# VH-VL binders against q8ixk2r445to577, part 236

Target 1, 133 residues: q8ixk2r445to577
Amino acid sequence: FFGMLQNKGLTDYCFDYNPPDENQIVGHQVILYLCHGMGQNQFFEYTSQKEIRYNTHQPEGCIAVEAGMDTLIMHLCEETAPENQKFILQEDGSLFHEQSKKCVQAARKESSDSFVPLLRDCTNSDHQKWFFK

## First folded at step 10 (VH-VL)

Design Q93 (framework fv_recaticimab)
Fold by ESMFold2-Fast, scan of step 10:
Structure Q93 (fold): chain C 133 residues (1-133), chain A 120 residues (1-120), chain B 112 residues (1-112)
Amino acid sequence: as target 1 above (133 residues)
Amino acid sequence: QVQLVQSGAEVKKPGASVKVSCKASGYTFTGYYMHWVRQAPGQGLEWMGYISPNTGNTKYHQNFQDRVTMTRDTSISTAYMELSRLRSDDTAVYYCARVRYSGSYPFDYWGQGTTVTVSS
Amino acid sequence: DIVMSQSPSSLSASVGDRVTITCQSSQSVLYNYNNKNYLAWYQQKPGKSPKLLIYWASTRESGVPDRFSGSGSGTDFTLTISSLQPEDFATYYCQQFYSYRTFGQGTKLEIK
């Protein structure tokens, strides 16, 4: 699967990565933004290693969650995916982070009107359901 | 046996377009990124951009964004690089080179190169 | 762009000599999460495509003679040929692959 990764509950919002410096993509937070259909910063690929890859950079970016954190940040993809980069896209649309045993949820960013994906306890909420468009 | 075989040399006039092909064999074409690098006579190597054969997604260096187009045909395991509005300083050898999709790696296999000469 | 600066631009040496080529990047190419330097070295002979020699700053590619070695970390790197052979006269390039791809300007290794 590849394309725009859209949320079922937060209508018209997609995974988006817009790093402030193209020479330094590592360490910034993945956001949610209105789906634009133009690829680029909203173009992601789900792989057989259970990675969510950002294809618009070389080496490819891989979404990760650091131990004890709940934010999704950009790392570089590696030959063998480390555990913090593994997400199971389930049949019901849930995106399950194996290492933490939590699900990715669309949420409002603290102190702003922006939206971000965050790790939360798994529920049957539409805000935790994702699909490629 | 991995091979990247490029199309033959071309001579073009300023303002024309050139399209170079790179045919891959000996590996799964969609499993590796294809990059393009050029080298002007007596000069160093200059990265131009890449394409994902699997998704068709492309990224070009800013110096080439307005006149380069990279495409691929998965049915014949071939990547293409088209450069338009040619100038004399586009005279160079153009290379395709693959990058391992499963990890962050340098260019492990290169095509033999295609010489493009731009002259009036 | 991450700018790669290579020194010297040309070098004359004799068979059996130890040769060292240096490469500097405008920013660190060390990835903190795996502690690897995204730096490679290539050899190019006249009329031929570049050939990968070294990656991860110090890992030798399969089939490359052990007289070739790489070292360095972060922004400063070296390629060493411990005992130069006739077939080693070529142009050598360093390359970063931390953010896209950029090359040093090359070092031409010539017979003295």
Scores: ipSAE 0.742, ipTM 0.899, lowest interface PAE 1.2, mean pLDDT 92

Design Q94 (framework fv_recaticimab)
Fold by ESMFold2-Fast, scan of step 10:
Structure Q94 (fold): chain C 133 residues (1-133), chain A 120 residues (1-120), chain B 112 residues (1-112)
Amino acid sequence: as target 1 above (133 residues)
Amino acid sequence: QVQLVQSGAEVKKPGASVKVSCKASGYTFTGYYMHWVRQAPGQGLEWMGYISPNTGNTKYHQNFQDRVTMTRDTSISTAYMELSRLRSDDTAVYYCARVRYSGSYPFDYWGQGTTVTVSS
Amino acid sequence: DIVMSQSPSSLSASVGDRVTITCQSSQSVLYNYNNKNYLAWYQQKPGKSPKLLIYWASTRESGVPDRFSGSGSGTDFTLTISSLQPEDFATYYCQQHYSYRTFGQGTKLEIK
């Protein structure tokens, strides 16, 4: 699976990685933004190591969640995926973060009109269901 | 066993396009990224961009974004780099080089290079 | 871009000499989560493609003679050739592989 990673509940929004400096890929938060259909900053790959990989950077970026945090941030991919970079894409479309035992949910960023993917307790909400276009 | 074999030298006029091929053998083509690097006569190495043979996704350096297109054909394990609107300062040796999938590795294997000469 | 500054631009040395080439990056290429420096060294002989010598600052590529060694961390890196041989006549390039790829300007090593 690869392509635009879109939310079932927040139907016009896709995973998006657009850091302030494209040559400093590590440590910034993954966001949700209107799907533009052009790949690039919205192009992700789900790998056999259970990574969500950002291939519009070299070296490859891999989405991670640091201990105690609920935000998805960009790390560099490694030869063997560390546990904080592993997500199970389940048959119902949920993305289960193995290390924290939580699910990725489309959420509003506080009082802003911005949306971000966050770790939340797993539910059957459409805001926790994802698919590749 | 691993080999990257590039197409032969090209002589082009200003304003033309050139398409260089890089045929991979001895490994799983879709398991490695393919990057393109050029070197003008007497100058250093300049990174141009890359393609994922598995997904087809590309990323080009900003200096080449408006003129370069990278593609691949998985059925023949071949990557292509096309540079359009050629100028005299595009005269260079163009290399393909592979990068290991799943990790920040350097260029472990390089093609032999393709000399592109742009002259009127 | 991450800018790579390499020195010297050229040097001439005798067989058996210890040679050092330095490389500096405009920002750190140390990845704090795995403590690896994403820095590589290449050798390019006249008329040939570059050959990988060292990556992750100090890891020697298979088949590379042990007289070649890399050291450094963060922004300052060194390539050392402990006892120069005639076949070492070449241009040497450092490269960061932390964010895309950028190269130093090269060091041309001429054997006297």
Scores: ipSAE 0.614, ipTM 0.875, lowest interface PAE 2.0, mean pLDDT 91

Design Q95 (framework fv_recaticimab)
Fold by ESMFold2-Fast, scan of step 10:
Structure Q95 (fold): chain C 133 residues (1-133), chain A 120 residues (1-120), chain B 112 residues (1-112)
Amino acid sequence: as target 1 above (133 residues)
Amino acid sequence: QVQLVQSGAEVKKPGASVKVSCKASGYTFTGYYMHWVRQAPGQGLEWMGYISPNTGNTKYHQNFQDRVTMTRDTSISTAYMELSRLRSDDTAVYYCARVRYSGSYPFDYWGQGTTVTVSS
Amino acid sequence: DIVMSQSPSSLSASVGDRVTITCQSSQSVLYNYNNKNYLAWYQQKPGKSPKLLIYWASTRESGVPDRFSGSGSGTDFTLTISSLQPEDFATYYCQQSYSYRTFGQGTKLEIK
């Protein structure tokens, strides 16, 4: 699967990566933003190694969760995917982070009107359901 | 076994467009990115951009953003690079080169190059 | 862009000489999570495509003679040819792949 990764519950929002410095994509948080349908900063690929790749950069970016964190951040993809970069996209649309045993949920960022994907305990909420468009 | 074979030399007038092809063989075409690099006579190497043959997604260097289009045809394992509104300083050898899909790998195989001459 | 600077721009040498070419990046190309420097070296002979010699700063590509070696980390890198052979007279380029791809301006190795 590849395309815009959209939320079922927060229906107008897609995974979005827009780092402040295009030459340094590592370490910034993945956000949710209004789906624009044009790919680019919202174009992701789900791979057979269970990675969520941002392939608009070379080398490719891979979404990761650092130990003790609940935010999704961008790392560079590695020749062998580390455990913190592996997500299981299930048939029901759940995006399960294997290392933490948690699911990706669309959530409001408390200090603003913005939205971000965060790790939360797994539920059947539509805010934890994702699909490629 | 792995080969990248490019189209033949082109001579163009300023303002024209040129489309260079790069046919891949000996490996899974959709498993590797295809990059384009050019070299003006007596000058160094200049990166232009890349395409993912699997997804069709592209990214171009800022210097070429408004004039370059990269495409591919997976049915014949061929990548294309089209450069429009040609100027005399676009005279160069244009190379395709592959990059492994996973991790930060170098250009391990290159096409033989396509000479593009732009003159009045 | 990450700017790559090579030194020298050209040098003259004799067969059997030890040759060192240097490359500096405007920012670090070391990826801290796997400790790899995303830096490669290429050799180009007149009328030919560039040929990969070394990647990840010090990993030699298959088939490349062991007289070629790479070293360095972060922003400072070197390519060494321990005993220059006649077929080694060529132009050498460094390239970063930490963010997109940029090349050094090249070092032309000429017969003395």
Scores: ipSAE 0.723, ipTM 0.908, lowest interface PAE 1.6, mean pLDDT 92

Design Q96 (framework fv_recaticimab)
Fold by ESMFold2-Fast, scan of step 10:
Parts: C-alpha cells; sequence; structure tokens
Structure Q96 (fold): chain C 133 residues (1-133), chain A 120 residues (1-120), chain B 112 residues (1-112)
C-alpha cells in the first residue's frame, strides 16, 4: 500500500511530514494535516517489513516510536527495520505498534489546534483506523 | 547479473527535448530506486532526481524541477528521463544508477551513460 | 544542498605510493541511531561510469582491493590507497547520501 494515509474518524486528515530543513529530516514529529491529494509531504508507503516510509525523500524516512514515548517521529530507514519502526496494519484499519503494544490514534496536540498521530491503548475507535487513499 | 543498459547518444538543438532510457535486468526492478546523475565534459557528477519504480513517486533536484520528467514502465523494466528546453550547458553524459529499496545505500550499479550533445 | 568539498583537486603519484584524498561535508552525515556515516567513495576512469569503492565511510564494496580504505566520521572523511597500482590512476569522488545525493568536485590521480 502506498499513497496518503488517511484517518477514518478525523476524515479530512492525513499523515504529513513537514521537516523545517529538507537536509535534516530526522527527529521531528509526524503530524496530521488536511489531505490535499498532491502526494509530496503526505505520500507514504507501507512495506512488507511493516514500515511506514516517507517516500518523498532520499534516503527514505521511516516512522518510529522511541522507548517511553507516544509520539511518532521520523527516523531514517535501515536495511533491516528496527522493532521501533514496525507497525502492523490490521484488517480493520488499526495501526498496531507491536513493540509498545499500542495503536496509532489521531489526537489533538496538547498546546495547539494542530493534530498528531499518537500511541494510545487500542480501542475500536474510528480515530485509530487508517487507510491509504 | 545486474545490468543497466542505456539508450544511445543523442545530438539535439537548443530548445528541443531528449528522452533517455535505462533498461534494468538481473534483479527485481520494483525493489530499487532509480536515480539520474549527469556529468558535463571534464566536470564532476550532478544529481538530478529519482523515481520509485514501485510507486511511480518522483523527486527532482530544484535545478531540474521545471524541465525534467522521470517515468518508468514496469512491464519492460525500463526507467526514462526526459529533459526539456535544452541549453548548450545541458551537454553531458547522463547516467542512471540504482539505490537499494531495503535501506539507504549509495549507487551500487550504474548504466554505461548516454552522451547528449546540445549545439546549434 | 549539502556541499561536499574535496581536496586536492589533483595529485601526482608513483606506483607503490601511499595516497590520501580528503572530503568534507557542510553538515554531519553521521546517523546517531545506527552510528553510520552516509558517505561513499567512487572511482571513475575516462569514458567509464563511476564504480562504487567504499560506503558507510569505511565499508569496502565487494571485489574492491584491500589497498583501498576509508575513514572519518561526521564531516571529515579520507580515502587511502596504501600502495598505488597502475590501474588506480583515475578520478575519485566522495558522495553524501544523508539527504539526497551530492558529490565532491573530484580528485584526479595522475602518474608522476
Amino acid sequence: as target 1 above (133 residues)
Amino acid sequence: QVQLVQSGAEVKKPGASVKVSCKASGYTFTGYYMHWVRQAPGQGLEWMGYISPNTGNTKYHQNFQDRVTMTRDTSISTAYMELSRLRSDDTAVYYCARVRYSGSYPFDYWGQGTTVTVSS
Amino acid sequence: DIVMSQSPSSLSASVGDRVTITCQSSQSVLYNYNNKNYLAWYQQKPGKSPKLLIYWASTRESGVPDRFSGSGSGTDFTLTISSLQPEDFATYYCQQYWSYRTFGQGTKLEIK
């Protein structure tokens, strides 16, 4: 699967990566932004290695969650995906981070009107369901 | 064995377009990115952009963004680079080179190069 | 762009000499999570495509002779040829692959 990774509950929002410096894509948080249908910052690929790749950079970025964190940040993809970069896209649209045993949920960022994907306890909420468009 | 075979030399007039092909064999075409790099006579190497043969997604260097189009045909394992509105300073050898999809790597295999000469 | 600065632009050497070529990046190409430097070295002979020699700053590509070695980390890198052979006279390029791809301007290694 590849394309824009859209939320079922927060229906107008897609995974988006907008690094402040295109020469340094590592370490910033993945956000949710209004789906624009143009690819670019919103173009992701789900791989057979269970990675979510940021396809519009070389080397490709891979979404990761560091130990003890609940935010999704950009790392560089590696030949063998580290466990913190593996997400299981389930048949119901849930995106399960096996290392933490949590699901990716669309959520409001605490200090702003912006939205971000965060790890939360798994529920059957539409805010935890994702699909490629 | 891995091979990247490029189309033959081209001579073009200023303002024309050129389309260079790169045919891959000996590996899974959709498992590797294809990049394009050029080299003007006696000069160094200049990165132009890439395409994912699997997704079709492209990214071009800003110097070429307005004039380059990269495409691929997975049925014949061939990547294409088209450069429009040619100038004399586009005279160069154009190379395709692959990058491993399963990680970040340098260019491990290169095509033999296609010489493009732009002159009035 | 990440700018790659290579030195010297040319050098003359004799067979059997130890040769060093240096490369500097305008920003670090070291990835802290895997401790790898996203830097490669290529050899190019006249009329031929570049050939990958070294990647991850110090890993030799399969089939590349042991006399070629790479070292350095972060922003400063070196390619060393321990005992120059006749077939080694060529142009050498460093390349970062941390963010897209940019090359040094090249070092032409000529017979003294």
Scores: ipSAE 0.683, ipTM 0.897, lowest interface PAE 1.6, mean pLDDT 92

Design Q97 (framework fv_recaticimab)
Fold by ESMFold2-Fast, scan of step 10:
Structure Q97 (fold): chain C 133 residues (1-133), chain A 120 residues (1-120), chain B 112 residues (1-112)
Amino acid sequence: as target 1 above (133 residues)
Amino acid sequence: QVQLVQSGAEVKKPGASVKVSCKASGYTFTGYYMHWVRQAPGQGLEWMGYISPNTGNTKYHQNFQDRVTMTRDTSISTAYMELSRLRSDDTAVYYCARVRYSGSYPFDYWGQGTTVTVSS
Amino acid sequence: DIVMSQSPSSLSASVGDRVTITCQSSQSVLYNYNNKNYLAWYQQKPGKSPKLLIYWASTRESGVPDRFSGSGSGTDFTLTISSLQPEDFATYYCQQYFSYRTFGQGTKLEIK
């Protein structure tokens, strides 16, 4: 699976990675933004190693969640995926983060009009359902 | 054995376009990125961009993004690099080189190079 | 772009000599999460494609002779060739692969 990674509940929004500096992609938060259909900063790949890869950088970016955190941030992909970069894309469209045992949910930032993917307890909410377009 | 075999030398006039091919064999073509690097006579190596043969996604260096197009044909395990609006300073040897799937690796195998001469 | 600078641009040596080539990056190429330096060294002979010698700053590629070694971390790197052999006369390039790809300008190793 590869393409734009869209939310079922927040239907116009896709995973988006727009770092301030293209040469400093590590450590910035993955956001949700209106799907534009052009790939670019919204182009992701789900791999057999359970990674969500950002293909528009070399080396590729791999979405990670650091211990104790609930935000998705960009790391560099490695030959063998570390545990904090592993997500199970389940049959119902949920993205289960193995290390934390939580699911990726579309959420609004507090005191903000922006949206981000965050780790939350797993539910059957459409805000936790994702698909590639 | 891994091989990257490139198309033959080209002589072009300023303003023309050139399309170089790179045929891969001896490995799973879609499992590796294909990058393009050029080298002007007596000069160093200059990175141009890459394509994922698996997804078709591309990224070009800003110096080339308005003139370069990278494509691939998975049915024949071949990558292509087309450079348009050629200038005399585009005279160089153009190389394809593969990178392991993650991109977290240097160029382990290179094509033999394609000499492109742009003469006015 | 991360700029790579090599020194010297050329050097003359004799068979059996120990030679060192240095490389500096404008930004650190050390990735703090895995402690690896995204730095490679290539050898290029006239009319030939570059050949990978060393990656991760100090790991020798399969088939590369033991006389080649790499060292350094962050922004400063060195390629060393102990007991230079006739086939080692070539141009050597360092390359960062931490953010896209950029090369040093090259060091030409010539016979004295």
Scores: ipSAE 0.693, ipTM 0.893, lowest interface PAE 1.4, mean pLDDT 92

Design Q98 (framework fv_recaticimab)
Fold by ESMFold2-Fast, scan of step 10:
Structure Q98 (fold): chain C 133 residues (1-133), chain A 120 residues (1-120), chain B 112 residues (1-112)
Amino acid sequence: as target 1 above (133 residues)
Amino acid sequence: QVQLVQSGAEVKKPGASVKVSCKASGYTFTGYYMHWVRQAPGQGLEWMGYISPNTGNTKYHQNFQDRVTMTRDTSISTAYMELSRLRSDDTAVYYCARVRYSGSYPFDYWGQGTTVTVSS
Amino acid sequence: DIVMSQSPSSLSASVGDRVTITCQSSQSVLYNYNNKNYLAWYQQKPGKSPKLLIYWASTRESGVPDRFSGSGSGTDFTLTISSLQPEDFATYYCQQYYTYRTFGQGTKLEIK
């Protein structure tokens, strides 16, 4: 699967990554933004290695969650996916982070109308259900 | 076995466009990114951009993004690079080169190059 | 862009010589999560496409003679050719692949 990774609960929002510096792809947070349908910063690929890849950089970016954190950040993809980069996209649309045993949820930033994907305890909420468009 | 075969030499006038092809064989075309690199006479190598044959997604170097278009046709395992509004300083050999899927690898196979000459 | 600088721009050597070419990047190409340097070396002969020699700063590509070796980390890298052979006279380029791709200006190795 590849395309725009959209949330079922926040129906107009997609995974988005816009690195501030082309010379530094690593370490910035993945956000949710209004789906624009133009690819680029919202173009992701789900791979057989259970990675969520950001196609608009080389080396490709791979979404990761560092130990003890709940934010999704960009790392570089590697030949063999490290455990912190592995997500199981389930048939119901849940995106399960294997290493932490938590699910990716669309969440509002505190004191803001901005949205980000965060790790949360798994529930059957539509805010935890994702699909490629 | 693995081959990247490029189209033949082109001579163009300033202001014209050129479209170079790169036909891949001997491997799964959609499993590798295709990058384009050029080299002016007697000069070094300059990276232009890439395309994912699998997804069609592209990224161009800032110096080329207003004039370059990269495409592919998966049915014939061929990538294309079109450069428009040619100037004399676009005279160069243009190479396609493949990159492993993740992009965490250098150029392991290159096309033979296509000479593009821009002159009045 | 990460700027790659090579030295020397050219050098003359004789068959059997040990040759060293250097490369510097304007910022580190070492990825701390896997401890790998995203740096490669290519050989280009006149009228031919470049050929990959070394990747990850020090790993030889399959089929490349063991007289070619790479070393260095972060921003400073070297390519060494021990006991130079006639077929080694060519231009050598370093390349970073840490963020997109940029090349050094090349080092032309000429017969003395």
Scores: ipSAE 0.714, ipTM 0.894, lowest interface PAE 1.3, mean pLDDT 91

Design Q99 (framework fv_recaticimab)
Fold by ESMFold2-Fast, scan of step 10:
Structure Q99 (fold): chain C 133 residues (1-133), chain A 120 residues (1-120), chain B 112 residues (1-112)
Amino acid sequence: as target 1 above (133 residues)
Amino acid sequence: QVQLVQSGAEVKKPGASVKVSCKASGYTFTGYYMHWVRQAPGQGLEWMGYISPNTGNTKYHQNFQDRVTMTRDTSISTAYMELSRLRSDDTAVYYCARVRYSGSYPFDYWGQGTTVTVSS
Amino acid sequence: DIVMSQSPSSLSASVGDRVTITCQSSQSVLYNYNNKNYLAWYQQKPGKSPKLLIYWASTRESGVPDRFSGSGSGTDFTLTISSLQPEDFATYYCQQYYNYRTFGQGTKLEIK
């Protein structure tokens, strides 16, 4: 699948990667932002290796779980995906991270009005359901 | 001050296993991957694989996949590399080296190395 | 695997000489999105661990003398040591960290 990765519960929000410094694309947190339909910072590819890749035309960034945290960051894609970069998109729309046994949930960033994808215990919440637009 | 301190030299017989340790200090152990690189006498550097101290998950080079096991103990900030079914051509200096978790980075700190000699 | 090739395998030089070592990758290690080359250079002295000299092809690691410089992009890279000093006689390795990690075979810098 290719496209904007949108949340079913937080219906106007999509995965978004817009690092503060364009010259340092790797290492920053993945966020959720209003879906704009223009691709670019919201355009992702879900691969057969269960990776979520950013920008399909070039050597790609891959979404990874941040060490010691429940946050998602951008990392370089590896030839064989490491476990921290593997997410199973299930039939019910849940995005399951096998390594942690947790699901990606749309969540409000603490003490903020902004939203981010975080790892949480798996539930049947619409905030844990994702689809490619 | 960042420091990686490895266990002492080992002499093993063919067919045995060896387990090398790498104790980290001076930084957050779970914030960096730990990679293992070896160097046979008079030869170049060969990457073996790495572990995430945060999750315990590993990635091994295909040449070592059947014989290497990497583990860690976060309570003592120590990573381990175990190589089984040793052959004489496994004689080498084994190094641990750290890599930033957030992104792809070079090896900025290395352990001092552990000499493993495999002889009959 | 991305294969790294270094040239020469060894060279002899005198203190004060300018030395150039080359490194080629079988695949580009330039990440177009951030425009960075995932290429590092290490120095290894006998009996010692490798020491990081240069990363991102041309960024000098803190504490590394300015006589060391790196250049190149994509698949072709060079390490230059201007005005060689006695402590610089060592083996030098290039390394890609674009996809896993692979090293060149090394260049041994010897006293002439």
Scores: ipSAE 0.009, ipTM 0.556, lowest interface PAE 11.0, mean pLDDT 85

Design S10 (framework fv_retifanlimab)
Fold by ESMFold2-Fast, scan of step 10:
Structure S10 (fold): chain C 133 residues (1-133), chain A 121 residues (1-121), chain B 111 residues (1-111)
Amino acid sequence: as target 1 above (133 residues)
Amino acid sequence: QVQLVQSGAEVKKPGASVKVSCKASGYTFTSYWMNWVRQAPGQGLEWIGVIHPSDSETWLDQKFKDRVTITVDKSTSTAYMELSSLRSEDTAVYYCTREGKEYLSYAMDYWGQGTLVTVSS
Amino acid sequence: EIVLTQSPATLSLSPGERATLSCRASQSVSYYDISYMNWFQQKPGQPPKLLIHDASNRATGVPSRFSGSGSGTDFTLTISSLEPEDFAVYFCQQSYSTPYTFGGGTKVEIK
């Protein structure tokens, strides 16, 4: 799969990577932003290694969640995907993070009111359902 | 032409509940967050909460969580705010206001005319 | 909750004068290059009207004499030359974190 990763519950919001420094494309948080349909900062690829890749810029980035954290951060992709970079896109649209055993949810975080994808206990909420557009 | 039309003024006794309606028109109701904000006479603005009409996802100010229920009726493009256990300090003009998805800062771009709720003994 | 402090509480000015209104947040309301600060104008008996969004962008139909600036914790609304219809109460509002909060307001009144 590849394209714009859109949320079913927040119907107009897509995964977006908009790093504040163009010269440092990794280490920053993935956000949710209004889907514009143009690819660019909202274009992601889901790979056979269960990675969510951001390959618009070089070097290629892979979404990861650091141990004990709930935010999705852009890291450098590795030759063999580490566990913290593996997401299982399930048939129901859930995006399951293998290492933490949690699901990606569209949410507002109390210290950051921009909408962001966060790890939460898995539920059947539409805010935890994702699809490529 | 975006319009938010609210229900008329209410006079309630302490301990009662009030339910204010906000009918939206001129845009896709299920695509925008709907906020509720109140203003006591001569006072500033106080945010109550917000709901997304597509799935009823709701965020409330904690001080209202035990007394406020925000709901929507998608078939009539109407949002509702119900406030229970009314006290005299709940006397205020209550506004519904749309959160514009075109703004990065989630700006409240269209407002209802306001509904005066008076709580008097 | 994020506390917004507006100053001054009251500005007494004449038409044609410049008004400068301050809004200070208890913590940063910027995330990446986005500042979650909005400004509203309110006249007696009317709902608030959006003037400025994203700290510095004028809302549709808002005259060019209104401008916003700032980032992080310090924000300013400027009216370059007051018109009679500009005498009103102005509120800053943050949407960085829930609960959304408003400043106490600055009343711009005729001197």
Scores: ipSAE 0.013, ipTM 0.614, lowest interface PAE 7.8, mean pLDDT 86

Design S100 (framework fv_retifanlimab)
Fold by ESMFold2-Fast, scan of step 10:
Structure S100 (fold): chain C 133 residues (1-133), chain A 121 residues (1-121), chain B 111 residues (1-111)
Amino acid sequence: as target 1 above (133 residues)
Amino acid sequence: QVQLVQSGAEVKKPGASVKVSCKASGYTFTSYWMNWVRQAPGQGLEWIGVIHPSDSETWLDQKFKDRVTITVDKSTSTAYMELSSLRSEDTAVYYCTREGKYYLSYAMDYWGQGTLVTVSS
Amino acid sequence: EIVLTQSPATLSLSPGERATLSCRASQSVSYYDISYMNWFQQKPGQPPKLLIHDASNRATGVPSRFSGSGSGTDFTLTISSLEPEDFAVYFCQQSHSTPYTFGGGTKVEIK
């Protein structure tokens, strides 16, 4: 599957990655932003390795969560996906992070950015439901 | 026609709590975010927080998180905002307001009539 | 938080005159070609009424004499020819980041 990864609860908010430098695509937090028809910064691919890939720049980035963290960070993709880069997109729309046993939830950010995806204990909240558009 | 009808004015002493209600009608209550905003007499507007009635997901301004609880009752399509440990600076008109959906944004499109909460000795 | 500064605090004008209201944000509230700035009108004893969303789009039922413009940090609300019912307080509000914030308001009053 590929396209814009949209939240069911935060209607019209999508995964968005806007690196500060187009030549340095790793190390920064993934955010949520109002969905637009542009693609580019909101275009992601869900792979057979259970990765969420950022396809607009080279080298390709893969979303990961570092140990002890709850934020989604862009890492370099590896030939074999490491556990911290694996997300199970369930039939109910939940996005389950295998290594932490937590779910990705749309949350309001306290500072300058409006919304971000965060790891939270899994619930049946619509804010934890995602789909590709 | 969308309507938001709030509970009546309240007079409270410092240290008390107040719970304001907002009854929604004319739309699917569980499909829209409900915001709470206040306005002190003669002053500007201040955002308190928001709740989604489908699952009670709530986000609050950091300033209010220790004193505010926002809840909903889906059976009556009613949202509630409870503010505890009242201080004189909490004297304000409190509004509930729905976030309408537009092509690429959300905006507070319908507002309740407001509830005046007066905190005085 | 994003601070919104409105100017002037008060505009004293007569019916038929043009009103130009300014709102400046402490940081950009735009993303590409989308600007997350809204304008509200408030009359005494009433809740705010949405006039403009996304900097330049009129809300349903809002007369064409109201227009919004701007991007980034600088935004303007224009009333091309004031009607008696337009004398009110106007607030800008950003929906780019939480907490949502409002400007201090511009009061448009009869001269």
Scores: ipSAE 0.007, ipTM 0.597, lowest interface PAE 10.0, mean pLDDT 86

